# Ledger of designs, part 253: miniprotein binders against b1l550

Target 1, 279 residues: b1l550
Amino acid sequence: MRLPEELLERARDIHSEAPSHRIKLDRVGSFGLKVPVEFKGFLLLAEADVWVSLPEGRRGVDLSRQVEAIYELSNPPKDPFSLCREAAISLLEKLNYADSSGVSIRFDAPLQDGESLKYYGVEISSIASDEIINKIRVEILGMTACPCTAELIRAYKSSEIAATHTQRSLGILEVSTKAEHPDPDKLASIIERAMSSPLRTYTKRPDEGGLVIRSLSNARLAEDVVREMIHLFLEEFGHLPEDTHILAAVRSMESVHMHDIYAERSFSLDEIRKEISSH
Key: E = the ipSAE of ESMFold2; O = the ipSAE of OpenDDE; V2 = 0.75 times the mean of E and O plus 0.25 times the DockQ between their complexes.

## First folded at step 20 (miniprotein)

Design za20 (at its last look DockQ between E and O 0.98; V2 from the best seeds 0.85)
Fold by ESMFold2, look of step 20:
Order: C-alpha cells, then sequence, then structure tokens
Structure za20 (fold): chain B 279 residues (1-279), chain A 94 residues (1-94)
C-alpha cells in the first residue's frame, strides 16, 4: 500500500528543520548496502557504505538520496573503483549542504590459481571534499616458514633433517593517496611474493611437495616479510604522490603457538625515502 | 612513461580537485571516460585539467583529447595553454 502523495503538502519536512541541539555530525549515512560490481569480467556482490557530513543547522540527511546516488551509478554493474570515486563526488552534488562525503566498498576479489580460483579481500574508500582521498586495503593469505626453527634443527646434533614449522599468514597492504586507487592485483602480488610461498586452492602430491620445498628454501621472519612488502611496494608504486600513506603488516597464525604474531610498519613515501637514503 | 592528470571541477563555488598518476597506458582510455562521467554527474560549470607527460607530444595529444571532451560536453569558452611538457585545458559554460 502506497500513501497518497498529497500528504506531502501537510507534513513537515523533518530533515530540513534546525535541530534543538546545533551540533555538526561527521558521518551520517547508509551502511551495509548490497551493490553489484564488475571486476575483471566477474560480476560480484559487494557491500557498500555511503555517508556525508551534516552541518549543525540541519536536522537530518536525505538518506533516500544517498541510496539513490550509488544505485544509479551501479546499474549496470561497473568497476568498483570507478563506482567508489564517482559516487563520492555524486553525493556532494546531490547533498549540497554537506562539506564532505565518503564511500566504502568491500568485496572478495577472484585470483587465478592454476585451473581454479582463489580469493583475496579488498576494501576501498573515497572521501571527497575540496580534494579526494582514495584508500585501498588488500588482505591475502600466504605461507611462511620459520627460519629460526630451521636453523636450530639443522644444528641439532649435526642433523641432516631439513625442517621447520610452516603456517598461514595474513598479509595486509593499505594505501591512502590523492591519486587513483592502486591496482589490487598488484598489491596482492606484492604480498604473495614477500611470503615464503603462496597458498593454493588445492595441490596434487608432486605439486604439494614442490610448494613445501619452495617455502623451506624461502624461509622468512614475519618482520622480514613486512620489509620485503615495503621494498616491492616502492618498486611498483614509488610514482605515487609523496604524501601517500602506506601500512604494511603481517599476522602470522603460528602453527606451534596458541597465539598469532603481528608485525607492521606505516609510513609516507617521503618518510621512507629519507629513511632508506640515510644508509 | 608516467602521465599525470589533475582535474578541478567547479559548480556554484564548490571546487573538487582529484588526480591520476598513470603508468599503464592501457588504463588511460578508461580514466578519460571516468573523468567525462564525473564532469557530467557533478554538472560542472568550470573545469581545469592539467596534463603532464614525459614527452611534449604525448602531453599535447592528451590535452587535445580533453579539449574535444570539453567541446563534446558543450563548453563554449575553452582555452589551452602550455608550459613545457605541461598543458592546461580550461573551460567554462553557462
Amino acid sequence: as target 1 above (279 residues)
Amino acid sequence: GEIRIVVEIEKDGRRIRFMYVITDPEKLEKYLEEIERVIKLFGATRIRIVVEASSEEEARRLADKFRELAERLGYDEIEVTREGNRFTVEAERE
């Protein structure tokens, strides 16, 4: 049942009133929207949040206009990065009383893994005001092999045993920049190459053996995985603006412990270049 | 091979500035299309697009594409200026 539109003449427009408490709000929005996106030829169901700032003199946000703004741009489904950047600008146009807007989009990205697929996590955002700040976070699982245990086993009574513990490790790269969002596949590749070995959806026994030997030959501390991520990131993305901010991190689910190990470094491109050049 | 594009759009006194730093030339056409869509959906009455490339020829070709974009979108007052390998396209409409 739809109510008569004639009621609009009689009803107060609650949203446009002044509030009794004149306090600015930083984020007022619609969260948990389901939006279709197209990524590398795949149709994916993404989750989105949209918001705007609200001045102290306005009681409410036109929330239906927020939802309309992103859904108009998501039909037909398109690239989530373009959707994110375009929606942030569209929100400021449609809700002109706001001095800032934001859009976040989350999805699992498919990645080729032999004859199969695997997935990694992507979350992007765009915050618009007089400038646009674009942020991307990529999370992907890999394998790490402990070099400390490997050395202890090698040294044990002149042992011929080549062994160490291996575990899943979650690698994280998060980039905040004034330029367009970095390519998530390149970020995922950087994380995987920094690990001892990638994880596979499945392996046949000869390939499984090779994967284990690879990881033993490329044993790395979690700290050195983070350092390698930074090195590889600078090679691929050193062209980004100097004030681009990066977080590189690893959470290792150590197979011999009841708890996880965590390492991280955050930096701007300007900051890290000065640090490296001091050597 | 690096291309830098800085876009400023304006409507009713609100200015928004955003940029692209392009190292993969295969992505260039996609970003040109995105810029056109953004100009349209914002309803910009003024645009300013600064293009820099490693060669003057490449930067000029991109500036010409943005001049054509402004013409296609109905901008009347279109000005293109050059400073070395940097081109500025400015346009205004109603």
Scores: ipSAE 0.797, ipTM 0.931, lowest interface PAE 1.0, mean pLDDT 90
Fold by OpenDDE base, look of step 20:
Structure za20 (fold): chain B 279 residues (1-279), chain A 94 residues (1-94)
Amino acid sequence: as target 1 above (279 residues)
Amino acid sequence: GEIRIVVEIEKDGRRIRFMYVITDPEKLEKYLEEIERVIKLFGATRIRIVVEASSEEEARRLADKFRELAERLGYDEIEVTREGNRFTVEAERE
């Protein structure tokens, strides 16, 4: 049953009323929307969050307009980066009482792995106000081998290749910039290259053996991985604005412990350059 | 070469600034199209676009494209200024 539209003339606009408490809200919106995006030739169903700020004098946000904003831009499906930026701006236009808007889009990004696919997690965000800040978070699994155990075993048994424990490690790069979103594949590549070895969706026996040997020959602490990530990031993305903010982190699911090892560094490009130059 | 584009759009006293730093020439056209869409989506009455490139010639070419864009979109007052390899395109409409 659809209610008569004439009732709209009689009904109070609840959203436009003054709230009982005049308090501004930072984010009001719809979370967990599903939107189609095109990414590297794939049509993906992504999860999206959309929000705007709410002024103190307004009781509620027009949520339907938010949803409309992103879906209008999602048909036909487009790249998630453009969608994110355009939707953030559209939200401010459609909801003129808001002083800020935001869009976040999440999906698993396909990555070619031989004849198969592997993936990394990606979250793309744009926050619009007087300026637009673009944020991207990339998470990808790799493998680390422990250099400490390797050294102990080498000391115990003179071997060219020392055995050591290996584990899966999650690498994380989060970048916030006033420029456009950095390339997620490049970010994922940085993370993989910073680890002892990448993971493979499938391996033949010789390939698996080679992967393990590579890992053993490139043993790295979690701390080493983070530092390497930062180094590689600076080489690849040093052209970004100086106020670009980066989080580099690793969570190692240690195979010999019941707990994980975690390491991170948060920094701006300006800050880290000064730090490195001082040494 | 690296191209920097800073776009400022304004409507009813609201101004939004956003930026591109382009190192891959293949992406340039994509971003130009996006900028056009954004201007239209926002309904900007005033736009200011600053382009900086590695050469004056490249910056000029880009500035010309933005001038043409402003003309196509119906802006009445268009001004292009130069400072070295940096060009500024300003346009306004009623």
Scores: ipSAE 0.823, ipTM 0.936, lowest interface PAE 0.5, mean pLDDT 93
ESMFold2 (binder alone), look of step 20: mean pLDDT 85; pTM 0.861

Design za21 (at its last look DockQ between E and O 0.98; V2 from the best seeds 0.86)
Fold by OpenDDE base, look of step 20:
Structure za21 (fold): chain B 279 residues (1-279), chain A 94 residues (1-94)
Amino acid sequence: as target 1 above (279 residues)
Amino acid sequence: GEIRIVVEIEKDGRRIRFMYIITDPEKLEKYLEEIERIIKLFGATRIRIVVEASSEEEARRLADKFRELAERLGYDEIEVTREGNRFTVEAERE
């Protein structure tokens, strides 16, 4: 049953009313939307969040307009980077009472692994106000081998390749920049290269053996991985604005402990350059 | 070479700035198209685009593209200024 349109004339616009408490809200929106995106030739169903700020004098946000904004831009499906930036702008235009807007899109990004696929997690965001800030978070699993245990075993029994414990580790790079979003595949590659070895979706026995040997030959602490990530990031993305903010982190699911080991560094490009130059 | 594009769009006193730093020439056309879409989506009455490239010739070519864009979009007042390898395109419409 559709309510008669005539009721609209009688009904108060609740959203435009003054709130009981005049307080600005930073983010009001719809979370957990599903939107199609095109990424690297794949059509993916991504999860999306859209929001705007709400001024103190307005009771509510026109949520339907937010949803409309992103879906209008999602047909036909496009790359999630353009979608984020365009939708953020569209939100500000459609909801002119807002001084800021934001869009976040999350999905598993496909990554070729031989004849199969592996993946990494990605969250792409754009926040618009007087400027657009683009944010990307990449998470990918790799493998680490412990150099400390390797050294102990080497000391105990002379071996060309020292045995050590290995574990899965989650590498994280989060970048916030006034430039366009950095390439997520490059970010994922940085993380993988910073670890002892990448993971494989499938391995033949010789390949598996080789992967393990590589890991053992490239044993790294969680701390080493983070530092390597930062180093590689600077080499690849040093052209980004100096005020670009980065979070580099690793969560190692240690195989000899019941708990995880975590390491991180948060920094801006200008800060880290100064730090490195001082040495 | 590296291309830097800074775009400022304005409508009803609201100004938004965004930027591209393009190292892959294959992405240039994509971003030019995106900028056009953003200008349209926002309904900008004033635009200011600053382009900087490794050569004056490249920067000029880009500036010309943005001038043409402004013309196509119906902007009436278009000014292009140069400072070295940096060009600024400013356009206004009623």
Scores: ipSAE 0.837, ipTM 0.942, lowest interface PAE 0.5, mean pLDDT 93
Fold by ESMFold2, look of step 20:
Structure za21 (fold): chain B 279 residues (1-279), chain A 94 residues (1-94)
Amino acid sequence: as target 1 above (279 residues)
Amino acid sequence: GEIRIVVEIEKDGRRIRFMYIITDPEKLEKYLEEIERIIKLFGATRIRIVVEASSEEEARRLADKFRELAERLGYDEIEVTREGNRFTVEAERE
């Protein structure tokens, strides 16, 4: 059923009224929107959130304009990073009473994996006010091999046995910067290279053996995976603004335990450089 | 070499500043197109674009592209200034 448009003439515009309690709100938005995006030639289904700040004197947000800002730009489907940054600007233009706007876009990014694909998680955002802050979070699974168990087994059987437990570990890089979003494939590569071995969609037996041998040769504590992620990040992205903020983390689903282990470090580029140069 | 582009757009007293630090030359055209789209989406009446590159020639070539962009978008008070490998393009309209 579609209601008559004549009702607009006698209905109050609730959204434009002043509220009973004049309190500004930081984020008022539409969350969980389905948006098509184009990434590396793939058409992907993404989930998006859009929001604006709401001043104390305005009761509600024009939600249709808010949703329009991202949907107008998503047809035809395009690069999710451009969509994110452009939509944040469009929100401020369409909702000029807001002091800030935000857009988040989440999707699973494909990676070539031999003759097939594997996927990793990407969430990006752009927050616009007097500046634009761009944030990207990448999550990808890899393999870690425990060096502590490897050393115990070596000591137990001298050098006759090379073994340790291996497990899936989730690596996380999150970057918040004034520059454009970092390339998600480069972030995913940094995470995988920091681990003991990448995971594959499938392998034939000789390739599987090679991955296991690689993991034993690169046995690493979760703490050292995080340190290696930071080192590799600085090599690739040290050019970003000095106030760029990074979170590097690993959640390891330890195969011999009922619980996970977790390690993380948050830092700005200027902070970590001072820390490294002091040693 | 590294290319830095800082863009400031303004309309009705609202000013937004954003930047690109380009190390992959294959992405340059994509970001130039995005900057043009953002200027149009915002409806900017004033723009200020600062370009820095590793050489004066590269920076000048980029500044010329932004001058042409401003002309194409109807800006009529366009000023380009240079300081070494850094060029500033400023423009206003109506």
Scores: ipSAE 0.815, ipTM 0.936, lowest interface PAE 0.9, mean pLDDT 91
ESMFold2 (binder alone), look of step 20: mean pLDDT 86; pTM 0.870

Design za22 (at its last look DockQ between E and O 0.98; V2 from the best seeds 0.86)
Fold by OpenDDE base, look of step 20:
Structure za22 (fold): chain B 279 residues (1-279), chain A 94 residues (1-94)
Amino acid sequence: as target 1 above (279 residues)
Amino acid sequence: GEIRIVVEIEKDGRRIRFMYVITDPEKLEKYLEEIERIIKLWGATRIRIVVEASSEEEARRLADKFRELAERLGYDEIEVTREGNRFTVEAERE
């Protein structure tokens, strides 16, 4: 049942009315939209959030226009990076009362693992106002081996390869920059290389053994992983603007404890360069 | 070489700035196309594009592309200025 269009002439525009309380809102939008994106030759269904700011003199946001903005740009499906940037700008154009807009797109990114696929989590965002800030968060699982236990076992029993406990660890890189979004595959690679070993979706027995041996020979504390992530990031992405902000973190699901070990560092590129140069 | 592109678009007194730092030449065309789409999408009446490259020749080539873009999009007042390996393209329309 469609209501008669004539009713629109009689009905108050609720969204354009003055609110009872004249308060600006930072973000008003639609969360949990599903949008198709093209990523590395894959057509993926991604989750998207779109929002704009709301001035104090307006009761509500035209939510339908927000949804329209993102879907217009999503057909045909395109890369999520361009989609984020273009949609953020489109939102400001379509909703001219807003002084800021934002788009976030989330999906599991496929990563080739031999003849199989593994994945990492990615969230791509763009926030627009007088400038556009692009954000990307990458999360990927790897494996860590504890060097402390290895050292104790080596000291106790002389062996070429010391046994130690291993566990899955979640590595996180979050980057906020005025430049375009950093390459998520490169970020994922940095995280994997910073750990004792990567995880594999499919392993034959000899490969599994080799993976474990590699991990044991490259034992790293959670702290080591974070520091290595930062080091590798600087090597790969040192060309980004100096005000680029980074969060490097690891959550290790320790196999000998009931709790996780967590380590992080938040920094800007200029800050960390100064820190390293001071040594 | 590294290419830096800073784009400023203006409409009705509202300005948005965004930037690219391109190290992969294969991505350059993609971003040029994106910039064009954004300019159209925004309906910019004024654009300012600053390009910096590792060589003057490369920067000039890019500036020329943006000049051509401005012409194609119907901008009337187009000015290109140079400072070393940095070129600025400014364009306006009614």
Scores: ipSAE 0.827, ipTM 0.938, lowest interface PAE 0.6, mean pLDDT 93
Fold by ESMFold2, look of step 20:
Structure za22 (fold): chain B 279 residues (1-279), chain A 94 residues (1-94)
Amino acid sequence: as target 1 above (279 residues)
Amino acid sequence: GEIRIVVEIEKDGRRIRFMYVITDPEKLEKYLEEIERIIKLWGATRIRIVVEASSEEEARRLADKFRELAERLGYDEIEVTREGNRFTVEAERE
């Protein structure tokens, strides 16, 4: 049932009133929206959050405008990165009482794996105010091989044995920058290259053997995986603005332990260059 | 080479500044189209676009594309200035 529009003339405009407690809010929005996106020729169903700031003098946010803004831009489905940046601007324009707006979009990205597909996690956001800050987080699983156990086995009397424990490890790169979102495939590639070996959907027996041998030759501590991720990131993305902030991390599901190992480093490009140049 | 584009859009005294640092030339056209859509979404009455490239010729070509964009969008007061490999396109409309 649709109520008569004439009621709008009689009803108080509650959201435009001043609140009883004049306190500004940082994020007021609609979270968990489902939006269609197009990524590398795939039509995906992504999850999105949209929000704006609310000044102390305004009681409520026009929530329907928030939802309309992103759905209007998502039809027809388009690149999630463009959608994210454009929606942040549209929100701030439509809700002009806000000092800032934000959009987050999450999806699983397909990645070619031989003749098959695998996936990795992507979450992007754009926050608009007097400038736009773009953030991307990429998560992808890889394989790590323990160098400590490998060295112990090498030193064992029958040194012809080459072995160590291997495990799945989750690599994480998160980038916050004033420039456009970095390419997620490049971030995923950096993470995989920092690992001992990539994970495969499947392998034939000779290829599986080669993968294991390669992982043994590239055995790495979790700490060194993070360091390698940082090194590779600087090589690929050192051109980004100096105040770009990065988080590099790995969570290793150690196959011989009952617990996980975690290593992490956060930095700005300016800070890490200063640190490296001092050594 | 590397292309830097800094865009400032303004409406009713409110300004938003955003940028692109483009190293993949295949993405350039897509970002130009996105910039046009953002200008429209904001309803900008003033725009200022600074382009910088590895050569003067690349930067001039990009500046020409932004001048054409401003003309297509109905901006009447368009100025283009140069300092080396850096071009600034400024436009206003009512």
Scores: ipSAE 0.837, ipTM 0.943, lowest interface PAE 0.7, mean pLDDT 90
ESMFold2 (binder alone), look of step 20: mean pLDDT 84; pTM 0.852
ESMFold2, look of step 21: ipSAE 0.829; ipTM 0.942
ESMFold2 (binder alone), look of step 21: mean pLDDT 85; pTM 0.859
OpenDDE base, look of step 21: ipSAE 0.825; ipTM 0.936

Design za23 (at its last look DockQ between E and O 0.96; V2 from the best seeds 0.85)
Fold by ESMFold2, look of step 20:
Structure za23 (fold): chain B 279 residues (1-279), chain A 94 residues (1-94)
Amino acid sequence: as target 1 above (279 residues)
Amino acid sequence: GEIRIVVEIEKDGRRIRFMYVITDPEKLEKYLYEIERIIKLFGATRIRIVVEASSEEEARRLADKFRELAERLGYDEIEVTREGNRFTVEAERE
């Protein structure tokens, strides 16, 4: 059933009224929308949030216009990064009383793994005002091998089997920049290369042996995984604006402990370059 | 080589500035298409696009693409200026 449109003339426009308490709101939006996206030939069902700022003199946001902004752009499904940036602009056009808009999109990104696939987590956002700030967070699991235990075992039985404890570790890169979103596959690659070994969807015996040998031969402290992430990030993305902000982190699910280890560093490109060049 | 594109769009006194720093030439056409879509979505009445590339020839070719884009979108006052390897395309419409 569709109600007669002429009722709009008899009903108050609640959203355009002034509120009883004139307080600006930073984010008013629709969260948890299901949005189809196309990523590298895959059709994925992503989760999206959309919002705008609300000035003190406006009681409510036109929420249907917000949802319209992203859904109009998502059919047919398209690249989630373009969708994110375009929707942020569309929100400001459709809701011209807002000072800023924001869009976030979350999905699992497929990655080729031999004859199979693996996945890693991606969350992107675009915040539009007088400029656009683009943010991407990538999370991917890898394997770490403890170098301290490896050295102890070497000293104990130097002619015996090389050994140490290994575990899954979650690597995180988060980038906030005025330039376009960095390529998520490159961020995932940086994280995996910083680990002792990548993880595989499945392995046969020779592949599993190689994975273990790589991990043992490339033992790393969680702290040094973070440092390596930063080093590799600077090699790949040193071209980004100097005020680009990065968070590099590892959460290691240490196999010999009941608890996790966490290491992180946040920085701007300008700050880290000065730090490195001073040594 | 690196390509820098800075776009400023304006409508009804609101100005939005965004940029691309392109190191992969395969991505260029995707971003040109995206810029056109953003200009349309915003309904910009004024645009200013600054292109900088490693050579004057490359920057000129990109500036020509943006001039053609402005023409296709119905901008009537299009100005292209050059400063070395940097070109500025400015356009206005009603």
Scores: ipSAE 0.811, ipTM 0.934, lowest interface PAE 0.9, mean pLDDT 91
Fold by OpenDDE base, look of step 20:
Structure za23 (fold): chain B 279 residues (1-279), chain A 94 residues (1-94)
Amino acid sequence: as target 1 above (279 residues)
Amino acid sequence: GEIRIVVEIEKDGRRIRFMYVITDPEKLEKYLYEIERIIKLFGATRIRIVVEASSEEEARRLADKFRELAERLGYDEIEVTREGNRFTVEAERE
């Protein structure tokens, strides 16, 4: 049943009315949209959030225009990076009362693992106002081996390869930059290389053994992992603007404890360069 | 070489700035297309594009592409200026 169009003439535009309280809102939008994106040759169904700011003199946002903006740009499916940037701009144009807009797109990114696939989590965002800030968050699981326990066991029993406890660890890199989004595969690679070993979806027995041995021979504290992530990031992405902000973190699901170990560092490129140069 | 592109678009007093730092030449064409799309999506009446490259020749080639873009999009007043390996393309339309 469609309501008669004539009713539109009689009905108040609720969204354009003055609110009871004249307060600006930072973000108003639709969260949990599903949009198709093309990523590395895959067509993926991603989750998307779209929003704009709302001025104090307007009661509500035209939400339908927001949804229209993102879907118009999603057909045909395109890469999520361009989609974010373009949609952020489109939102500001379509909703001219807004002084800022934002788009976030989330999905599991496929990563080739031999003949199988593994994945990492990715969230790609663009926020537009006087400038566009691009954000990307990558999360990928790896494996860590504890060097402390290894040292204790080595001291107790002379062995070429000291046994130690291993666990899954979640590595996180979040980057906010005025440049284009950093390559998520490169970010994922940095995280994996910073850990004792990567995880594998499919392992044959010899491969599994080798993976464990590699981990044992490359034992790292959670703190070591974060520092290594930062080091590798600087090598790969040192060309980004100096005001680029980074969060490097790891959550280790410790196998000998009931709790997780967490370590992080937040920094800008200029800050961390100064810190390193001071040594 | 590294290419830096800074784009400023303006409409009705609103100005938005965004940039690219391109290290992979294969991505250049993609970003050029994206910039065009963004300009169109926003309906910019004024654009300012600054390109910087490792060589003057490369920067000039890029500037020429943006000049051509401005012409194609119907901008009437187009100015290109140079400072070393940095070129600025400014364009306006009604």
Scores: ipSAE 0.812, ipTM 0.932, lowest interface PAE 0.5, mean pLDDT 93
ESMFold2 (binder alone), look of step 20: mean pLDDT 86; pTM 0.869

Design za24 (at its last look DockQ between E and O 0.98; V2 from the best seeds 0.84)
Fold by OpenDDE base, look of step 20:
Structure za24 (fold): chain B 279 residues (1-279), chain A 94 residues (1-94)
Amino acid sequence: as target 1 above (279 residues)
Amino acid sequence: GEIRIVVEIEKDGRRIVFMYVITDPEKLEKYLEEIERIIKLFGATRIRIVVEASSEEEARRLADKFRELAERLGYDEIEVTREGNRFTVEAERE
């Protein structure tokens, strides 16, 4: 049933009314939208959030316009990076009462693993106001081997290759920058290289054995992983603006404990360069 | 070489600045197209694009592309200025 258009002329525009309390809101929008994106030749259904700020004098946001903005730009499907940036701008244009807008897109990114596929989690965001800030968060699982236990076993059995416990570890890189989004595959690669070894979706027994041996030969603390991530990040992305902000973190799902080990460092490029130069 | 592009768009007193730091030349065309789309999406009445490259020749080439873009989009009073390997393209429309 479609309501007569004549009723629209008589109806109050609830969204444009003054609120009972004149308070600005930072983010009002639609969360959990599904949008198609093209990523590395894959057509993926991604989850998306879109929002704008709401001034104190306006009761509500035109949510339909927000949804329209993102879907207009998602047909045909395009890369999620361009989609984020373009949608953020479109939101500000369509909702001119807003002083800021934001878009976030989440999906599992395919990553080639031999003849199979593995994946990493990615969240791509753009926030527009006086400037556009681009944010990307990459999460990928790897494997770590404990150097402490390895050392104890080496001391005990005098073996060249010391056995140690291994566990899955989640590596996280989050980057906020005024530049375009960093390459997520490169970020994922940094995380994997910082681990003792990558994970494999498909392994034959000889390959599995090799993977474990590699891990044992490259035993790393959670702290080591984070530091290595930072080091590798600086090598790959040192060209980004100095005010670029980074979070490097690892959550190790310790196999010998019931709890996880967590380590992180938050920093700007400027800050970390000063720190390294001071030593 | 590294290319830096800073884009400023303005409409009705709203100014937005965004930038690219391009190290992969294969992505350059993609970003140029994106910049055009953004300008159109926003409906900018004023644009200012600053390009910096490793060589003057490359920067000039890019500046020329942005000049052509501004012309194609119907901007008037297009001005291109140079400072070393940095070029600035400014354009306005009514």
Scores: ipSAE 0.828, ipTM 0.939, lowest interface PAE 0.5, mean pLDDT 93
Fold by ESMFold2, look of step 20:
Structure za24 (fold): chain B 279 residues (1-279), chain A 94 residues (1-94)
Amino acid sequence: as target 1 above (279 residues)
Amino acid sequence: GEIRIVVEIEKDGRRIVFMYVITDPEKLEKYLEEIERIIKLFGATRIRIVVEASSEEEARRLADKFRELAERLGYDEIEVTREGNRFTVEAERE
């Protein structure tokens, strides 16, 4: 049901009025939108947030124009990265009173896993003002094996039998840059390679044994997983602008503990290069 | 090789600068199309595009594509300048 458009002529335009309290707002928007996207041949249902800044002299934001900006660009479904960057620009054009705009898009990215698929988490954003800043966060599960327990068992028996506890660990890379969003599959690969072993959608029993044995041969502390992520990131993405900011983290769901272990490092490319070159 | 594209768009005194650092040549056409869509979405009256590539030939071909894009979109006063492997395309319209 659609109301007669002529009512717009009679109604007060609340949004364009001055507010009683002239305070600028940083983010005013529509959150939790469902948006179809095309990612590497898959049609996915993503979740999106859109917002703009609101100047002190404007009472409200035109929310329908915000939603219009992203939905117009999402039909037909397209690459979520292009959608994110383009929608941020469209928001500034459609809501010309704003100093800045933002778009975030979240989805589970498919990744080939033998003859099956697995998924990892992706969240991207684009913030437009006098420049565009693009951010991507990738989260993927892997396996870690504890080197401390392995060494204690070795020392206790003076034996050739390796043993330790293994657990699932969530690896996180978040990148904020003036360049286009980094490839999420490359970020996911960096995280998986930093861990003791990848997780599989399913394994047959002989392959499961092999996976565990490989993780024991590649036992790593959560701290060293983060360090390896940083090393691999610098190899792959050292060409990004020097003010690119990265967060590398791992949350380990330790099998022998009642709690998780967490390790994290944030840095800019300029900062980490100075740190490494000082050793 | 590596391609760097810095785009400045302007309308009604508002300017926005964004960039691409392209290492995969298969993605180049996608980003060129995205840049064109962004210029149109913003309704830019002035554009400035700086292209840098590993060779002068590659950078020139890319600058020519942006010159043609500006002409196709109705820009006039199109100027292309060169500094080594870096080309600058500037254009204005009404």
Scores: ipSAE 0.768, ipTM 0.926, lowest interface PAE 1.0, mean pLDDT 88
ESMFold2 (binder alone), look of step 20: mean pLDDT 86; pTM 0.866

